# VH-VL binders against Diadenylate cyclase (dacZ): the designs that were tried, part 20

Target 1, 269 residues: Diadenylate cyclase (dacZ), of Haloferax volcanii (d4gzm5)
Amino acid sequence: MAALSELLGDLVADVDGLFLFTPSSSHYEQFAETDVPTVVIAPENTVEAETFVELPLQFQNVKDRIRFGVEGAMEQSIVEAGDTIACNVGTFGGDPDSLVRVRVEENMRSGIYDLFANSRADPGVIRDVFEVAIELGKKGQKGEPVGALFIVGDAGKVMNKSRPLSYNPFEKSHVYVGDPIVNVMLKEFSRLDGAFVISDSGKIVSAYRYLEPSAEGVDIPKGLGARHMAGGAITRDTNATAIVLSESDGLVRAFKGGKMILEIDPEAY
Below, E stands for the ipSAE of ESMFold2; O stands for the ipSAE of OpenDDE; V2 stands for 0.75 times the mean of E and O plus 0.25 times the DockQ between their complexes.

## First folded at step 7 (VH-VL; framework fv_satralizumab)

Design T34 (from T31 with heavy chain G101S; at its last look DockQ between E and O 0.65; V2 from the best seeds 0.00; counts 0 for: pae E 7.6 > 2)
Fold by OpenDDE, look of step 7:
Structure T34 (fold): chain C 269 residues (1-269), chain A 120 residues (1-120), chain B 107 residues (1-107)
Amino acid sequence: as target 1 above (269 residues)
Amino acid sequence: QVQLQESGPGLVKPSETLSLTCAVSGYSISSGYYWSWVRQPPGEGLEWIGFIYHSGSTYYNPSLKGRVTISRDNSKNTLYLQMNSLRAEDTAVYYCARLWSDYEYYFDYWGEGTLVTVSS
Amino acid sequence: DIQMTQSPSSLSASVGDSVTITCQASQDISNYLNWYQQKPGKAPELLIYDASNLETGVPSRFSGSGSGTDFTFTISSLEAEDAATYYCQQYDNLPLTFGQGTKVEIE
């Protein structure tokens, strides 16, 4: 008959590091000095950990939380593909109550971490815009597929590199993405030509914007349309993040730094 | 009119934790804008510490190396600054300020500031 | 981080004089620059935002110009009450950073 402690032993055997997700001070102090390097992954480094990875988003799914944290660690060269880590995570709040053994793989470097953690715009704003785009991709408008372009962050510079196609319905409004009513508005206005410009904080700055950055040197996959080109180009010249819903294939794509970072199928989301 | 008022211990020992409070009136901190802390050592320039958005998102100056936590109580319309492991160089006047977050990031309203001296 | 360098560090001028302060950014920050005035024992006050926009209530003798890396702040006709330290501040990238300040004294 196996002892329960053997199960724990198998999980931590020959690991290269210990990842503590959102530990309390007492928990961190207890496990700060172990046989392997300890890394704290949390929204803030409240425990003054020596090695820290920011977790700028809340994840309900523990698996997604771990993957996101691991990618962050990879980006900081804390771990690399081939490493094995023990992840101590909280499933039900409070101190970590679960232990997960993870082998780090190269495919865990998806680019999603950088998209949220190193963007000018608030990570939550980017998330909220993605959700709008995904919902729009699933349902369309009045049963018809629609395309949309959202430029998030660095709004002042984006506005300077664009022109109005029509009257801005948000010119005198102070509305923010993430608000259910505002989201409905965004979906309704998605039928209109041009891009939405959203501030770092999520304020809808403008609709009907024609983006005028140079497309020269933009690295956009072949076959993608004008919205994608515009999104890629504007992110090359600004610190904005572009989120594009394609009318033709129904996919949502994100651009940053002039490159496509992410592709999502709304139906699979 | 928007008003901010800082309060703190005035004197803190090295290695201890600083706790500051900023009472905001004339505007709800949960309604918009970034709410920031800025400090100024005596006779020196200004250093941005960080801010908290009305949604709860926070950003900190990397120079503080994770020693800082900014929080809020919406029910009290109050901001908080916590700074751990204080050093002599943390001696400064600490300001809370409102920060625009649309096209521009500028501080339009400031508190009067509160002096924090780190000394044995 | 983006470094902001002001020049000069201090100056003395007479009432009625034109005063010019410069601010140089370590990289291109477009027009993402603000100017503040701080009097002794007081918090800073916004004078200019977005490089050239005068804040409401600020006297017209104050002005700002520039884009990219080089910016200028001007007081066209100095008044006694303008004795203060002036700071530029960039918001192109986080962290927000200030210049070291320029102290303006009245002769």
Scores: ipSAE 0.316, ipTM 0.725, lowest interface PAE 2.3, mean pLDDT 92
Fold by ESMFold2, look of step 7:
Structure T34 (fold): chain C 269 residues (1-269), chain A 120 residues (1-120), chain B 107 residues (1-107)
Amino acid sequence: as target 1 above (269 residues)
Amino acid sequence: QVQLQESGPGLVKPSETLSLTCAVSGYSISSGYYWSWVRQPPGEGLEWIGFIYHSGSTYYNPSLKGRVTISRDNSKNTLYLQMNSLRAEDTAVYYCARLWSDYEYYFDYWGEGTLVTVSS
Amino acid sequence: DIQMTQSPSSLSASVGDSVTITCQASQDISNYLNWYQQKPGKAPELLIYDASNLETGVPSRFSGSGSGTDFTFTISSLEAEDAATYYCQQYDNLPLTFGQGTKVEIE
């Protein structure tokens, strides 16, 4: 019987690359002798692939896994817009069992990989906060546009570089982003001034924080408001990620290291 | 009140895979905190191996270069460590430990440790 | 990775002496530093968190101070039971890293 690697090589011979999502060593070795450029996308490079893209977040749906892997490869200049790739993914758990052909488009370069890559906070926490911001951007609060400022990770340093604007309703609480009831609370409180501070593990540490760092010398695009300036400044001075929803233009932006790394229209997400 | 107990083989061969188990009692590993492995070669200092977050997300020390997997079984309240491609330098006492994670990261509960010797 | 350098690597002192151990980080870690005590054959035990806060039940003769890159751990009046190895540990960034340890012996 023909070797599995030879059969798969024939199936993908007309693509610019082959992406293997979380392969076992034996699965990866089946492609070691193909001529197709091969990229491993996984939490760790345990198979010691020559070309590797880290997948720090567990995605349940295949589309998100592929999008994240493709964007990571674009960030590393492994692929470019216009390339056609074959993505070998697992749909039922275990070794990759499915093949999806994808044309790389420039609109796939959204900043989403940068949002999760090398983050101090748990990538799942960042995703949960980002999704709250996206939902607020789509739906508003009671039908009205809202702004919101979420500071995720490095919460101790963020708390030390901020002051309260009002009583903290989360003091000594043990509530976590991602809980549906907590997500409702975050949406309701977002209509009020100040920043939310969320820990690396997703604990809601505080609401109503005034972020003290000055935005002087922070490279932030002109025309962005006070929430963006505060988010940029705090991420320059801490290892936190800022996720900002603009009231005026409805866009969601993210900042790390004092730089904007993502700008996205909630309706397009 | 919280108790951690490691178990596994005391002697393993080079190039093989180490498998360790940590039984946790007094707290559900799916309810909170980070759950970590730390090792200490005899007569030497401490090296953090990695952790698993109560949601299941993991982070590993880059110094171990993809040789390590931390997993769990919530129904048994048990943590696992797998370490591949063992070498003599992996001889150490292996501890499991709970990492407090509000926004202060310290190890508040430790197991008793289990010695693993890697030799021919 | 953030490197943690302890000094001295070992020391001997008499009961009643004041003992000082230093820990230096390779970059600014604010106050994100903990101190542990490890007695022979035992797991480490937390003494001090956030550079200066005593863990519950830790004797007041133990103290810590510092911020940024330079940290100090002090035993103000050494007791015989304090013979152990002491470690600093940073948590400003992953990976979590420990100092190499300071062995304290009683004369």
Scores: ipSAE 0.028, ipTM 0.569, lowest interface PAE 7.6, mean pLDDT 84
ESMFold2 (binder alone), look of step 7: mean pLDDT 93; pTM 0.939

Design T35 (from T31 with heavy chain Y103F; at its last look DockQ between E and O 0.54; V2 from the best seeds 0.00; counts 0 for: pae E 8.8 > 2)
Fold by ESMFold2, look of step 7:
Structure T35 (fold): chain C 269 residues (1-269), chain A 120 residues (1-120), chain B 107 residues (1-107)
Amino acid sequence: as target 1 above (269 residues)
Amino acid sequence: QVQLQESGPGLVKPSETLSLTCAVSGYSISSGYYWSWVRQPPGEGLEWIGFIYHSGSTYYNPSLKGRVTISRDNSKNTLYLQMNSLRAEDTAVYYCARLWGDFEYYFDYWGEGTLVTVSS
Amino acid sequence: DIQMTQSPSSLSASVGDSVTITCQASQDISNYLNWYQQKPGKAPELLIYDASNLETGVPSRFSGSGSGTDFTFTISSLEAEDAATYYCQQYDNLPLTFGQGTKVEIE
């Protein structure tokens, strides 16, 4: 019987490249030295691939893995808009078992690579906070639109550059973002004013923080409100990432280094 | 008390791959913290190699990126270091260490260290 | 990368002397600096975290100060057991970096 790798090679012969997501050594070797340009996309280059895109976080959602991998490849000029690639991804664990053909388009530069790849905080913490913000944007709080401001990472510096608006309900707690019960708590407390401060490791350090840095000289799109200004300013002055949900337009935005790096409609996620 | 113990080969050859093991007792490596490798060439200072967070996320010193991998086996409560393409300057005592803190403050528990010599 | 420049590289002093070690960061690291003691054949031990806070069980003769880029570590009355190498370490940004160490010897 014909080897699976031979059948897959024939099926993808007309693509500009083949992306292998987290392959085993044996799986990668089945495609090594083919005439199809092959890229390995994984947390580490354990298979010693000639062309490699690093993932700082492994996404379970296939769509997100593909988009993140494609964006990383675009940043490294491995592919360009207009290219057609075949993405070999796993759906049941183990080696990649599925193929998805993707046409590379310029709008795939969403900022998601920068959000997760170049952050002081653990990428898993960023993901968990981002998902809370997305859920709030879709559902609101008890059906009402809400705003929220999450400052993730560099918590010691962020706390030093802020002051309390109210009693901190997390003051003596050891609770971490990502726990479903804690995520419910974050959603309930998001109805109130101020910022959440979350550590690099995901500890909920505080709620109800007023961020003191001035937004003067911060390059933020016109028309954005106080939460966006505060998020921009604090990320200019610290190594934190700000994730902001707008009450007015329902969009989720992220800031690093005083600049907006991501703007997402929650309904698109 | 949290205890860390390194093990692995004491002598390896250039261009080969180093594999080290760190056995952890007194705390579950999947429960929290960053778990790090740090090395110290004989008679010299300390160099951080990288860490793995309990979520599985890793970060490596850029000076070593591309040739190091930190991994774990949660069921054995064990950390691993793999370093490819060894050179003579990789000769060092290798420590595993826990990075404590809500704010990533400091290394609070260290292993005893294991000397690795890279020589022809 | 944040370079940590530690001085002196070594010193020799008598029991009872005051000893000061400095550490300079290549950029502002706020108070994200720790000090470690390493005795021969042993792993480092934390003495001071966040520039000035003594770890539990550390004698009060050890102290630290500074913020921004310039930090000091002081042993106010040197004891024979303080013969060791001392390291500063920053955690403001990755990669985590150490000073090259200061070897303290007793005359």
Scores: ipSAE 0.006, ipTM 0.527, lowest interface PAE 8.8, mean pLDDT 83
Fold by OpenDDE, look of step 7:
Structure T35 (fold): chain C 269 residues (1-269), chain A 120 residues (1-120), chain B 107 residues (1-107)
Amino acid sequence: as target 1 above (269 residues)
Amino acid sequence: QVQLQESGPGLVKPSETLSLTCAVSGYSISSGYYWSWVRQPPGEGLEWIGFIYHSGSTYYNPSLKGRVTISRDNSKNTLYLQMNSLRAEDTAVYYCARLWGDFEYYFDYWGEGTLVTVSS
Amino acid sequence: DIQMTQSPSSLSASVGDSVTITCQASQDISNYLNWYQQKPGKAPELLIYDASNLETGVPSRFSGSGSGTDFTFTISSLEAEDAATYYCQQYDNLPLTFGQGTKVEIE
């Protein structure tokens, strides 16, 4: 008859590190000095951890949370492919209640961590824009598929590298993405030509923007349309993040640094 | 008129944690702008520490990332700075400031600053 | 990070003199540059934003110019009250960075 503790033993056997996700001070203190390096992954380093990885987003899915944290650790060279880590996480919104053994793989470096953690814009704003784009991809507008281009962050530069196609409906407005009412507005205006420009803090700066950066040298996958090209180009020349909803294939894509970083199927989200 | 007032311990030992507060008056910190901390070692230049967004999210200078936490209490209209593992090099006058964000990023209102000396 | 280099580090001039300070960025920052004045024992005060825009309430003897990597701050006619350290600050990219400062002394 096996002891239950043996299950835990198997999970932590020969690990190269311990990852504590959003631990309390007491929890961290308890496990700060172990036989393996301890890494704290949390929104803030409130426990004064020696090794810390920022978790700028809240994840409901534990797997996604772990993957995101691991990628962050990889980016900081805390772990590398081939390492095995024990992840102590809270699965049900409370104190850590789960232990997950993870072998770090190279494919865990997706670029998503950088997209959110190293963005100029508030990561929450990027998230909120993604959610708008995804929802728009799922439902369309009035039952019709729609394309949209959102440029998030570095709004000053983006505005200077673009021109208005028409009157800016947001010119005298101080509205922010993430607000349910504002999100409805964004969806309604998605039929408009041009790009939305959103500030670092999430203020909708403008609609109807024609982006004017040169598309020369932009590495956009073949088959993608003008919105993707514009999004890629503007992110090459600015510190903005571009989120593109394709009218044709219904996919949401993110660009940063002139490159496509992420592709999401709204139907699978 | 917008006013900022820093307060802190004045003296902190090495390896200890610094906690500063900034009381803001004349403007609600939840209503707009970015709210920042900037420090200045004696006789040296200015170093931006970080700011807090409207959402409560923060952006920190990478040079200090992992050691700094900026937070706020909207009900008290107060900003906070926490810095861990203090070193002698962290000796500085610490300023809280209002940062004009989104388009331009300039500091239009500053506190008087509070000197923090890190010494054993 | 974008490095800002000011020149000179210090200068001395007489009342009525024209004073010029330069700031060089390590990369092209367009016009995303601000200038501050800091008097001894005081917090910095914004003088110029966007390289050339005078902040409200700031005397007209202060001016800024430049774009790209090279910027200039000028006091057309120095007054005794202008004794201070002046800083440039870029916001082309985060983190926000300052020049090392230029101390202006009055003879």
Scores: ipSAE 0.764, ipTM 0.896, lowest interface PAE 0.7, mean pLDDT 94
ESMFold2 (binder alone), look of step 7: mean pLDDT 92; pTM 0.921

Design T36 (from T31 with heavy chain H54R; at its last look DockQ between E and O 0.57; V2 from the best seeds 0.00; counts 0 for: pae E 3.7 > 2)
Fold by OpenDDE, look of step 7:
Structure T36 (fold): chain C 269 residues (1-269), chain A 120 residues (1-120), chain B 107 residues (1-107)
Amino acid sequence: as target 1 above (269 residues)
Amino acid sequence: QVQLQESGPGLVKPSETLSLTCAVSGYSISSGYYWSWVRQPPGEGLEWIGFIYRSGSTYYNPSLKGRVTISRDNSKNTLYLQMNSLRAEDTAVYYCARLWGDYEYYFDYWGEGTLVTVSS
Amino acid sequence: DIQMTQSPSSLSASVGDSVTITCQASQDISNYLNWYQQKPGKAPELLIYDASNLETGVPSRFSGSGSGTDFTFTISSLEAEDAATYYCQQYDNLPLTFGQGTKVEIE
């Protein structure tokens, strides 16, 4: 008859590190000094951990949370491919209630962490724009597929590297992405030509923007259209993040630093 | 008129945690702008510490990122700064300031500042 | 990080004199530069934003110019009340950074 503790033993056997996700102070203190290095992964380092990885977003899915944290740790060279870690995480909210053994793989370095953790814009704003794009990808507008281009962050520079195609409907407005009403507006205006420019804090700065940076040297996969090229180019020349919904294939893509970082199928999301 | 007022302990021991508050009046901190902390060691220049977004997310100067937490209480219209593991070099006047961050990043309103001395 | 270097570190001038302060950025920051005045024992005050725009309420004797890496702040006719330390600040990229300051003294 096996003891239940044996299950835990198997999970922590020969691990190279312990990752505590959003631990309380008391929990951290208890496990701060173990046989392996302890890493705290949380929105803020409230427990004054020696080794800390920022978690700039809230994840409902524990697997996604862990992957994101692990990638962050990889980016900071805390762990590398081949390492095995024990992840103590809260699955149902509150204190950690789960232990997950993870083998770190190179493919866990997706670039998503950098996209959110090292962006000029509020990570939440980027998330909110993604959600709008994804929703728009799923439903379209009035049942028809639409394309859209959102430039998030570094709005001043983006505006300086673009020109208006028409009157800016948001010029005298102080509306922010993430607001349900505003999101509806964005979807309605998605049929319009040009890009949306969104500030670091999520303020819709402009619609109908024609982006003017050169596409030369932009690393865009073959087959992608003008919106992708524009999004890639502008992110090369600014600290903005571009989120593109393709009218043709219905996929949502993110660009940063002139490169495509992420591709999402709205139907699978 | 927008007014900011910092308050703090004045004296903190090395390795301890600094806690500062900034009471804001004349404008709701949840309505807009980036609310920031800036510090100035005696006789030296200014160092930006970080700011809090409208959403409540934060951005910190990488030089201080591991030790700083900026938060707010919208109901009290108050900003907070927490800095851990204080060192002598953290001795400074600490300012809270309102930061314009949509197009430009400039500080248009400042508190009077509060001196924090780190000494044993 | 973008380093901002001011010159000179200090200067002394008489009332009525023209004073010029320079700020150099470690990289091209376009016009994303602000100038602040800080009087002794006081918080900084914004004077110029976007390299050349005068903040509301600021006297016209203050001006700014420049783009790219080199910027200039000018007081056309110095007044006694202008005794202060002046700082440039870039916002081309985060983190926001300041120059080391220029102390202006009145003779």
Scores: ipSAE 0.448, ipTM 0.785, lowest interface PAE 1.8, mean pLDDT 93
Fold by ESMFold2, look of step 7:
Structure T36 (fold): chain C 269 residues (1-269), chain A 120 residues (1-120), chain B 107 residues (1-107)
Amino acid sequence: as target 1 above (269 residues)
Amino acid sequence: QVQLQESGPGLVKPSETLSLTCAVSGYSISSGYYWSWVRQPPGEGLEWIGFIYRSGSTYYNPSLKGRVTISRDNSKNTLYLQMNSLRAEDTAVYYCARLWGDYEYYFDYWGEGTLVTVSS
Amino acid sequence: DIQMTQSPSSLSASVGDSVTITCQASQDISNYLNWYQQKPGKAPELLIYDASNLETGVPSRFSGSGSGTDFTFTISSLEAEDAATYYCQQYDNLPLTFGQGTKVEIE
């Protein structure tokens, strides 16, 4: 039986880069003396790679994971459009078991990396809000499907461009997303209309904010409702990120700059 | 009550790695604020290097990405800067600074600065 | 990246004069602008945040105004201790950027 490293050598001989997704230390060390640039993409740099891209979410969709890694590598000028890379990924969350050859294209600049890495808001806050939205999408509120609208970042502008729907239960509180107790509070309040406004650092600024829905200048798929239009519109007009849970299809979507950047199926998580 | 003090080598050779330390006293580096490095070439303006968020995530000025690492050690209340592949144009006074972030982003406390000269 | 352009690069004025410095952003930054004072051999110090708000303890002779792309900083009655370099800084988006500075000298 041919040695695995010998087969991998042939497969990567003409590539401009090798991307290892969540490799073990022994797996990473097999490539330590290659002359091809090697990038590790993982939640944490446990293998102490010199070139590393942090994954902010456990992306279950392999395509999103690869896209994130590619955009991160492009940001670091490790690869550019026209390059060919080999991506070693694990489809089921275990050892990397798949090899995907990818030609880097300019259209891969989807904004998924920028959503977490190149925004004013703390990428950890964006991650924490995604976690809440995904959990809501899986469980609902008391077993009922719910919708939710979270606006993250640039809270001063967002508050100025919105109106209260009712009394703000967070007006005098100083609580932050990511705290388990606060996450429970967010889920409990999500069954009511309006938006949550969350600051760059994760402070819950307000609940129950009315945001004007608009399709003008918003890249929104046909058939999405008012929460998506409101989220898209506010990200067109501010530096905020909108994270929207749809009651009807259960998907979680993120908007930045008036464009839908990411769509997640909570059931895949 | 907050005091910041930079330390590190004053003279470094090109292509080497710079390591700077910022000792923080009077405030916990893991609380409330963001922590930043800013540099100023002699006789020139200020250039922001990057910061570390409350969460521990980092952001680096794109002009310096790939060459810099900002980290902290909460047990020592210390902020660090590493910069590799040094060049003559990296000669500057290096400041650590506390950044109020969130709604506003302003630097309210600065260290005294440390001059780093890159020459062969 | 948002470029910040200050004017003038330097100026000289007498004690008691009114001094005005301008800062122009390459795009609309709302009121997301701060002003700092830096004396020779010292680190910068915050004077004005959000274009017009005085930081605690800053003398009332300092003021700021503007929004969008055009901002001004004024010292209404210059004092000897105001000899310094002044910088604007935007925080509308990352990276945070500074103007190139305006050196104020006392005649």
Scores: ipSAE 0.445, ipTM 0.731, lowest interface PAE 2.9, mean pLDDT 85
ESMFold2 (binder alone), look of step 7: mean pLDDT 92; pTM 0.944
ESMFold2, look of step 8: ipSAE 0.345; ipTM 0.697
ESMFold2 (binder alone), look of step 8: mean pLDDT 92; pTM 0.942
OpenDDE, look of step 8: ipSAE 0.424; ipTM 0.765

